# VHH binders against o75319, part 255

Target 1, 181 residues: o75319
Amino acid sequence: GNHIPERWKDYLPVGQRMPGTRFIAFKVPLQKSFEKKLAPEECFSPLDLFNKIREQNEELGLIIDLTYTQRYYKPEDLPETVPYLKIFTVGHQVPDDETIFKFKHAVNGFLKENKDNDKLIGVHCTHGLNRTGYLICRYLIDVEGVRPDDAIELFNRCRGHCLERQNYIEDLQNGPIRKNW
Below, E stands for the ipSAE of ESMFold2; O stands for the ipSAE of OpenDDE; V2 stands for 0.75 times the mean of E and O plus 0.25 times the DockQ between their complexes.

## First folded at step 20 (VHH)

Design JJ8 (framework vhh_etentamig_d1; at its last look DockQ between E and O 0.89; V2 from the best seeds 0.74)
Fold by ESMFold2, look of step 20:
Structure JJ8 (fold): chain B 181 residues (1-181), chain A 120 residues (1-120)
Amino acid sequence: as target 1 above (181 residues)
Amino acid sequence: EVQLLESGGGLVQPGGSLRLSCAASGFTFDDYAMSWVRQAPGKGPEWVSLISGWGESTYYADSVKGRFTISRDNSKNTLYLQMNSLRAEDTAVYYCARYFDTDYHPFDYRGQGTLVTVSS
């Protein structure tokens, strides 16, 4: 059936807006069919996502879904119409140049179209941590010129959990600047 | 119960072709990305290819790009690997694996494998 992702319950559902950016990170919300395996307080649905964002006095203007599956929820499960973009991102490996390019293109497009408001880009993978943190940090480093350690520390603090995969951390700290915009 | 059953392995000469199949059962096949993983004698496993639930995205290891093609037929719950221009280095047991999209385990199920031997 509807197997809950391993350790998904261990992570805060939604982080905080990253100051000086338009990003907020969260773990994947789970559609109703998953709730049979969850206590009520463990649930984090698409509706719960939007409620938690509103509780922070924020508004989503784009959701970027980095998962390599469609089993967790569908855009139709979202309680409001908000732009949604799926970028199939292979886990366990540093994202390839094509994936990084797609992410940068989506962020740059959002910033152009939303320069007159304060809406946020919501980014998630399965846990909202490793793939999500890598691509947000890669954007900040390559496009905004942020120092690698500063990008990582900002993400970790605002997500409420530290990036875990060492290959991602090492690539951010010591890898080349990616010129793909 | 999740079951993955590979077939189509065998002995083939260098430069030849072979098509592997994987019959899947016990789960909603099109909900999951699927992968081929191979293990050569005396070596660790190598991630060969990955395909998303409806074929929107594919991935190939550099060692097989341009020679191998992953595909799936969701109406038959079957995953395929078309292997062309085979080399001795492709000799391995090939496993069908269900991709488990987390940071902790790349695959949650794999089959028993099918042996491919490339030899002249």
Scores: ipSAE 0.552, ipTM 0.806, lowest interface PAE 2.0, mean pLDDT 91
Fold by OpenDDE, look of step 20:
Structure JJ8 (fold): chain B 181 residues (1-181), chain A 120 residues (1-120)
Amino acid sequence: as target 1 above (181 residues)
Amino acid sequence: EVQLLESGGGLVQPGGSLRLSCAASGFTFDDYAMSWVRQAPGKGPEWVSLISGWGESTYYADSVKGRFTISRDNSKNTLYLQMNSLRAEDTAVYYCARYFDTDYHPFDYRGQGTLVTVSS
């Protein structure tokens, strides 16, 4: 069956826009087939995602999906007006240089094409925390020159949850800068 | 009920090749990434390889890169692991595992495993 991801219900569905950036992080929305496993107030569908973003007076311009599965929802569940990008990102380990580059490239491309608006880059993994937080922070550190601790603090505050994986935190704080090309 | 059944293990000489298979049932196979995990005698489990639902992406442990190839046939609900240039240190029980993609448990189901012994 469609099992709810472990501890998925424990995380806020949508974070806040990260000030000074176009990023917003959220946990994975779940397609309708999961609803039977959830209380109504626990449901978080692709539609709910967009509603919650609108409630923040924001608009999504891109969704970057970092999950390594297709069982959560289908790109077809999203409005056609919002581009969807899949970057398969393995959990539990620090993303490799290729994954980091793909993410940076996608973000830079979006920013280049969306200079005339204030649409957000929505990023999610399963919980919208560890992989999501790492890659966003990696971008801020490597591309924007943000101090690692500041990037982590900013993400944690805006997501409403703190990065949990020590290897991610350690790499952000003390690891090498990754190339941007 | 989710079921994973490995096959293809056996005894092989160093430098030899072996192909493992895993027959999956009880779930929508292509919705899940699938993985091979191995456990050598006296050692902890090692993540060997991962493949996405439609094979768009693959991952390999450094220890097997260039030697092992993970693949899948979704029409047959089958996962494969082609193992070339086998080494003694590849000796282990190899498990087929369904990737659950959570921060706490990477796998939610695992088969009974198939033994691979690399020895001269």
Scores: ipSAE 0.836, ipTM 0.912, lowest interface PAE 0.6, mean pLDDT 95
ESMFold2 (binder alone), look of step 20: mean pLDDT 83; pTM 0.836

Design JJ9 (framework vhh_etentamig_d1; at its last look DockQ between E and O 0.84; V2 from the best seeds 0.75)
Fold by ESMFold2, look of step 20:
Structure JJ9 (fold): chain B 181 residues (1-181), chain A 120 residues (1-120)
Amino acid sequence: as target 1 above (181 residues)
Amino acid sequence: EVQLLESGGGLVQPGGSLRLSCAASGFTFDDYAMSWVRQAPGKGPEWVSLISGWGESTYYADSVKGRFTISRDNSKNTLYLQMNSLRAEDTAVYYCARYQDQDYHPFDYRGQGTLVTVSS
């Protein structure tokens, strides 16, 4: 079915660019088939995503989709000029080392290929909060050397919502730095 | 109406194998990741395995990794769990569950379960 994810309506569609980084986080856009279940002001389609990014005077250069399903929208709904990468990320548990490595590899590749522009990496899971915040913060901590509490504060402020899952927060604050190779 | 019907449980000796099946109906099967969850006597549920809609990705609990294999046949709307090298600790009721990719409630439907007993 076209069931709206639980509590999806409660979250801001798109956050703000995280200063000093190339990241912007958002909740999953929903294709047209979901709009029967939404009031017009609740809609957030793939097109709406790009409009909101444009309104911030920003441009997406990559979308990393962390959802563990393909039912929310099709990659074909995105402009062909914006690369799309799916990293199936299991919810409710701290992402495993393989998933973390795939995320780091994708971000590093983007930064290399886009060193001469200011395009953003858009990252989302279903709500754009827990898995998204965890992986962005894990990258900032392990690769950029950001202190855990500073990474979490930056993400929370720019997303407009705080990380909610305690096991993710505890792993970021107290867990080991993961290897980058 | 969503229905999930497990089968294939039974009594098996340690070191043995079983293959569980789950027949799904009432929804577009390949739109959803599917999971096996087990509950041992007197314990809470344990997330055993997960497979994405077309098998692009799988997850296994550490306790079963290397011994269990999740698979699906979308043409038959069927989920499978191949269980090898069974141990007494694998004794549980095994449930087929539909995964909700969200932060709060991981599963929205499960079957009645099938009992697996590993005993000499």
Scores: ipSAE 0.656, ipTM 0.854, lowest interface PAE 1.5, mean pLDDT 92
Fold by OpenDDE, look of step 20:
Structure JJ9 (fold): chain B 181 residues (1-181), chain A 120 residues (1-120)
Amino acid sequence: as target 1 above (181 residues)
Amino acid sequence: EVQLLESGGGLVQPGGSLRLSCAASGFTFDDYAMSWVRQAPGKGPEWVSLISGWGESTYYADSVKGRFTISRDNSKNTLYLQMNSLRAEDTAVYYCARYQDQDYHPFDYRGQGTLVTVSS
């Protein structure tokens, strides 16, 4: 059956908008089939995601899904008004240049098309932390010129959890800038 | 019950080819990314390749890039690994594994493995 991802319950479902950016990170929402394995207060569905975003007086304009699986939810579970983008991102290792480029391209495209609003880019992996945090920070560092430690601190603070993977942190802090095209 | 059953292993000469198969059952196959992992004698396990649920994305370890091809047939609940240009260092037990997409325990199920021996 649909088994809950390990440690999924340990993470806040939704972070806060990162000040100065359009990013918000969250853990993967789980489709209805997972609810039978969760206490009511632990449930976090696609619908719950949107409700929580609204509670923050925000609106999602794009969802970037970095997971490498389809078992969590289906794009059909999302409102049709919110674009969904899948960027298959392997866990455990630093995303490759192609993955980084795809992410940057998606973000830049969204920002170009959404200059007239303040809708957010929602990014998630399984826990909405390591892969999510890396790619968001990578963008801030490479594209926005943010100091690595500042980007990491900002993400950690807004997500409510700190990046855990040392290889990600190391690459952000000391790794090369990735091309933006 | 989740089951993974590997097949196709055997003895092959350097430069030869081999195709592994993994029959999966007990879960919605196309919801899960699937992986091949190998373990050589006296060495730790090595992640060889990964494929997404519908085959949209694939990943390969540097050691096998250009030589190995992972694929799947979701209609048959089967994972494949085409191994070309085999080398002695490819000798290992090859396992089919279901990918969880998690940080610490990337795989939750693994088959019994199939032995691949590359030797002249």
Scores: ipSAE 0.776, ipTM 0.886, lowest interface PAE 0.6, mean pLDDT 95
ESMFold2 (binder alone), look of step 20: mean pLDDT 82; pTM 0.828

Design KK1 (framework vhh_4orz_3; at its last read DockQ between E and O 0.96; V2 from the best seeds 0.89)
Fold by OpenDDE, last read:
Structure KK1 (fold): chain B 181 residues (1-181), chain A 120 residues (1-120)
Amino acid sequence: as target 1 above (181 residues)
Amino acid sequence: EVQLVESGGGLVQAGGSLRLFCAASGFTFSSYDMNWLRQAPGKRREWVALITSGGETDYAKSVKDRFTISRDNAKNTVSLQMNSLKPEDTAIYFCAREGWNRGEYVFDYWGQGTQVTVSS
């Protein structure tokens, strides 16, 4: 059977919209096959994700999945009205320039096509924290010109958990700006 | 050294069948879940099918009931039987090993891929 990712239960399922942005971060929802390993109150399915988003009076317009697997849920588990984008992102290491570019391109494309609405870009890795936080912050820093510490603080506050990986934090604070093209 | 080598790709007419193979070496094959993914021209790589070490299978909706994933642990091979092929199935097909690394699932090794072209 499927195993629950380590520490997955320790994180809030869904964060809050980041003010001034279209981003919302969440931990990976798990398909039904994982429920055997969880207490009912620990379950967080794709359906639960959308319910929680709705409870916040928000609407998802795009989901960016940064996990390096397809085990957790299927794109067809999502409403047909919400595009799904996979960006395979290796954990624990700073994403490479190609990954960063893919993320930026996806976000910019969404924003260009969704100027007439207020739908959110939902971003998740396994825990919706480190890879997710890095790429969101990288975007804010490189594209929006946000100060690194401000971006990190904003993400941490809205996600309800702080970035944990020192290499990510260091790269955001002191690393070079990545190309936007 | 872990190696995955795909074979069996080629040109086939719509409605036809093709069987892909992935030969694995350098690890205890029977202990790992194996996957097939594909990447169509100009599109992102997408998951196609999974077979666990226990023999359980799962499929993407787009290929369900047409494709069958199987494994032969004695030969260290995973296969993908593709029936009722459609032009939209045209892609490079990749074999991927799925591992458990640092508390999460990951595709930790990939083959080089094999080209499948379905003509109208």
Scores: ipSAE 0.916, ipTM 0.948, lowest interface PAE 0.4, mean pLDDT 96
Fold by ESMFold2, last read:
Structure KK1 (fold): chain B 181 residues (1-181), chain A 120 residues (1-120)
Amino acid sequence: as target 1 above (181 residues)
Amino acid sequence: EVQLVESGGGLVQAGGSLRLFCAASGFTFSSYDMNWLRQAPGKRREWVALITSGGETDYAKSVKDRFTISRDNAKNTVSLQMNSLKPEDTAIYFCAREGWNRGEYVFDYWGQGTQVTVSS
């Protein structure tokens, strides 16, 4: 009995590449076993993800999965050429410093190893919005020196949906800079 | 209080077998999906196997056909039979309960883990 995540159908599957960054955000793709509860136009599989990225003339070089489960798809559902990293991220709470550090470490490692190409880091949680937006913005603020409101606006525009959780927004705007990367 | 307690870990030679157990208490065990995960030294925790409340199973590619997950709802246990063990199976093995929390799947309770060491 697979359940479709609540409100998952309400979100655009894949955002746009965030200009000036190597990030693209999307909602969790769902493997075939979830499709019996979806209309054909509602489906968004791991294959659909890669097709949509290719339609944007982009290529993924890393997927960072922030969900606190492995139920939605397996790493083997992805091309073997695309590295996959799971960072178990607790929802509904501002991610702890260990989680933020792991995310920054993964991003910085990718940028070093991929300095000579233009591949993107794909980031998702369940909806590709709150946890995803928080960690991308936290990286841009702490590591790249982007102003909080500019990071949030860029993410919202490129994702196609606004960050919803006020505790995340408040922490990005007014919380401490994290100096671990 | 929800508790998950793993046991059965130990040292085993490559090619050998080992059976892990997870004792569950403090919740209606038969209603929950259960998982095994593992964490090798210096690596991130990775998913190994799932057994649903209805008894359906799924496995990571790296262990498929060598590991078998099963459950005993009368004893509130999940087990993992591990055959043809390889040195890369060396890890701390955790059982995890999978809940449906606030509209999404979440590993909401974990055991403390049991060490499995596979020598060459």
Scores: ipSAE 0.832, ipTM 0.918, lowest interface PAE 0.7, mean pLDDT 94
ESMFold2, look of step 20: ipSAE 0.812; ipTM 0.906
ESMFold2 (binder alone), look of step 20: mean pLDDT 87; pTM 0.874
OpenDDE, look of step 20: ipSAE 0.894; ipTM 0.940
ESMFold2, fold request of step 21: ipSAE 0.825, 0.820, 0.824; ipTM 0.913, 0.914, 0.912
ESMFold2 (binder alone), fold request of step 21: mean pLDDT 87, 87, 87; pTM 0.875, 0.873, 0.871
OpenDDE, fold request of step 21: ipSAE 0.916, 0.914, 0.915; ipTM 0.948, 0.947, 0.947
ESMFold2, last read: ipSAE 0.822, 0.790; ipTM 0.909, 0.903
ESMFold2 (binder alone), last read: mean pLDDT 87, 87, 87; pTM 0.875, 0.871, 0.872
OpenDDE, last read: ipSAE 0.915, 0.916; ipTM 0.948, 0.948

Design KK10 (framework vhh_4orz_3; at its last look DockQ between E and O 0.94; V2 from the best seeds 0.86)
Fold by OpenDDE, look of step 20:
Structure KK10 (fold): chain B 181 residues (1-181), chain A 120 residues (1-120)
Amino acid sequence: as target 1 above (181 residues)
Amino acid sequence: EVQLVESGGGLVQAGGSLRLFCAASGFTFSSYDMNWLRQAPGKRREWVALITSGGETDYAKSVKDRFTISRDNAKNTVSLQMNSLKPEDTAIYFCAREGYDHGEYVFDYWGQGTQVTVSS
């Protein structure tokens, strides 16, 4: 059977909306086939994701999946009304310029098309922390002009867990600005 | 060195069939889950099918009941039988090995892909 990702149980399923942004981060939801290896209270399915978002009085308008697999859940497990975007992102290394551009382009496109609502951009990798946090912060820094330390602090606070990878943190704090087009 | 080489692509009319092959080498093939993915022009790469080392299969909704993934461990090959092909199936098809690295699933090796074109 499928393995539960390492340390997956250690992270909060869903973070909070980042104030001043449309971003919310969460760990990867797992399809039903994984539930046999989990206690009921540990389960976090695509359905559970939407329920938790609703409990926060929010609504998802887009899901960006950064995992480098399709094992965890299928796009068809999501409501048809919520677009799903896969950006295969390798873990443990700083995302390349193409990946960063894809993410920025997706976010900007969503914001342009969703000016009339307050729907959120849900972003996740496996734990919804390192890759997720890097790309969100990279966007805030490069596109919104946010100070790197402020972006990182904001993400950490809202996710409920701190960005762990030093190479990501270092690149955000001291690395070059990436092109926005 | 891990290698994956796809073959079997080509031009086919709508409603037709193709069988893709992926020849694997450089690793214990029978111990790994294998996948097919595809990338259509101007679109993002999408997952198509999975076959586990145990022989269990899974499919994307868009290809379910039309495509069949299989493997031959004696020959180190994974295949994708594609029936009832549609123009929207036009894409470069990739074979990918799925590993479990640093506590998560990842497509750790890819082939170069084979072009499949379905005409109306």
Scores: ipSAE 0.897, ipTM 0.939, lowest interface PAE 0.5, mean pLDDT 96
Fold by ESMFold2, look of step 20:
Structure KK10 (fold): chain B 181 residues (1-181), chain A 120 residues (1-120)
Amino acid sequence: as target 1 above (181 residues)
Amino acid sequence: EVQLVESGGGLVQAGGSLRLFCAASGFTFSSYDMNWLRQAPGKRREWVALITSGGETDYAKSVKDRFTISRDNAKNTVSLQMNSLKPEDTAIYFCAREGYDHGEYVFDYWGQGTQVTVSS
């Protein structure tokens, strides 16, 4: 019964740290029960995630999981030292103000608690692209004052894939600034 | 229309047991995976247990070996047997249907929840 997410194999597992930020984006890691349906080179487990982060000489200090399910892996599959936060985020539509608030609150809380280190916030949805890119860019625009096109370009380059959904792109470029912290 | 209605919540002493039920209607129940989630006061909603259409189960670490999820496809019912209850199990418990929609798993329908309160 476990289905590999559609097109999941088409995306790079982990992006690169976004310069000048604490963000790194990746696709959802898959627990062992999914591996029977994957060739060995296609696997991307919670352990693989941390190995790839280590290979970049980086360290995760928080994982924000934006999927609207708990099917893909469990928090206990992560090292005990890395906080995990689930923010149920509906796909295919611009996230609502409550979701944006929760994301900003989590990021701001992390930055406050981690001002004396350089640990990263890992963010993922299913593919680590549309919901992930939207919320990271929304944070950079609303909180850091980054221009929309600059935030989008930075995300696309560091993720290694471009944001695909036009409604997300249009909201980032032309939508209102959100004040929900 | 799709409906999920939880019941069986109540006040129970620590160490006690309670059985929750979720009555499902408006869809082919036997074809869907079902979940329980819970939300304690002031906390975020968290996943508790899964039962697949094929009867496979999985549990959050905090409830494993104390809670048992089961389903009765003839009655369109999901149940959660909760044993050895602790005050930290106090929460509103939600039944959720899980679909595979647009190529990914999604909790696509939720019940309104049933309150469980565990006193010390």
Scores: ipSAE 0.771, ipTM 0.890, lowest interface PAE 0.9, mean pLDDT 93
ESMFold2 (binder alone), look of step 20: mean pLDDT 89; pTM 0.888

Design KK2 (framework vhh_4orz_3; at its last look DockQ between E and O 0.96; V2 from the best seeds 0.88)
Fold by ESMFold2, look of step 20:
Structure KK2 (fold): chain B 181 residues (1-181), chain A 120 residues (1-120)
Amino acid sequence: as target 1 above (181 residues)
Amino acid sequence: EVQLVESGGGLVQAGGSLRLFCAASGFTFSSYDMNWLRQAPGKRREWVALITSGGSTDYAKSVKDRFTISRDNAKNTVSLQMNSLKPEDTAIYFCAREGWDRGEYVFDYWGQGTQVTVSS
């Protein structure tokens, strides 16, 4: 049956926009079929996501889903006007170069097509923390030239939770700079 | 060794039907949820259908009422009956096992895929 992801309840549903960027991070929204095992205040559905974004006076222009499954919600649960991109990202290990490239390509494409508005790129994995933080920071470091520690601190503060996986942190701080092609 | 092998793909005319099979080995098949996904040329992989270990099913809106996922635990197979096929269904179709790994769902094993081509 539908299991609530481990520790999912422990994380804030949606972070804050990262200043100077177009990014906002959140944990995976859960479709109605998961709600049987949740108290009302624990629910965080696709609709709840958009309500919380509106409460921040922001608008999503793209959702990048980094989970390695489609179990949690369907793209059809999102407003028709918001593009959805799935980038299957293996957890618990530093994403491979193909995954990093797909993420950079998606972000760059969005920024080009949305240069005349201020819509946000929403990024999530299961918890909206490790894979999400790694790829956002990797983009900021490799493409925008942000210092690794500055990218990490910005992400942690805006997400409301710190990156936990040491292998991700060390790769961002000391690992190879990835080509942007 | 976990293995998933798809078969049954081919060329079919629009409006026709095709049945895909996924032969599973190397694990306790009856204990796992199974999925079909597909990837059209130049597009990202998209989810098509789910069948749980208990037999419950779910479908992407684009294929609902045309496709039927089923499983045969005695033969360790998952099938996808595809009716009323459209050119838009042209894709490589993948069978995927869905595991629960360290507290989250993951497509942890994939087949190599089988090509389905739907002509006008």
Scores: ipSAE 0.805, ipTM 0.907, lowest interface PAE 0.8, mean pLDDT 93
Fold by OpenDDE, look of step 20:
Structure KK2 (fold): chain B 181 residues (1-181), chain A 120 residues (1-120)
Amino acid sequence: as target 1 above (181 residues)
Amino acid sequence: EVQLVESGGGLVQAGGSLRLFCAASGFTFSSYDMNWLRQAPGKRREWVALITSGGSTDYAKSVKDRFTISRDNAKNTVSLQMNSLKPEDTAIYFCAREGWDRGEYVFDYWGQGTQVTVSS
C-alpha cells in the first residue's frame, strides 16, 4: 500500500492567510487510500482541506501543487470550481529559473483574473513548507519588493512552521533576483 | 544506469487505438511502480496511469475505461493500451519510474517520450 510521507503528521494541515497577500500554504492532502494508515484525527483529505479553509472564513481560488508525484490525490478530487495547477518541483534543491517563472506566471495570471474577489492561492508541496515557502517568498521578494527576511518571517509565522532548508533560506536572503518574464 | 525508452507512438484517427511500450533497464524493474504521463502542446505535463509493483492500477479520470496500463516483469516493460482515442489525447507520452526519495514519492526517472497524434 501507499506510504505516508515521512514527518507528514508533524506539520499543521493548513496555515493562515499571509496578511497583505492572497497566499495560504498547507501540507499535501491525501486521498482515501492513505487513510488506512492513519488515525482518524490524522487524516487530511482534499475535502478536509476545503473544510478547514472555510473554517477560516476564506475561499480557495487556485491550488498550486508542487509535489513531484501524483500519488497523493487527483485533480478530480477537488471541486470543479477551483482550478488545479501542477508544477513538478524537485525537493531539497533550489528551484530552477523555469520553475520559478512558472510559479510567478501562475500567480500573476490568477491575480489579474481575480481582482474582483478575495479568493486565495493555495500552495503545497509534501509538507507545505520548504518548496512552498521558497516559491512564495521568492515571489514576494522578486515581484512585490519585500525584504527577504520579512518575507521569510511572514511565511513562517503564517504557516506555523519555519523553513528548514538552509540552501533555500540562503538563496532567498543572498541570491540573485530571478527574472519575472 | 537507469534507462526508460518509449515506443509505439504515431498518427491515428479519432476512435482508433495505439499501444505504447516502455522498455526499462538498469534496475530491478519488478520492484518499482511505473507511470505514464503526457504533455500536450501548450499544456502542462499531466499524469495518466499508474501500475504498482504489485500490479494494482489507477488512471486519470480523462482516460479511465479507455486506457489500460500493464506490465511484463519478465521483459522489463510497461505498456499503455489506448483505445477510443480522441484529439485531446494528442501529446508526448512519457514513461516514468516512481521512487521513494528522502521520505516522499517522486518520479525519479523519465523516458524521452513518444509522440501520439490523434486526428479528427
Scores: ipSAE 0.901, ipTM 0.944, lowest interface PAE 0.4, mean pLDDT 96
ESMFold2 (binder alone), look of step 20: mean pLDDT 88; pTM 0.877

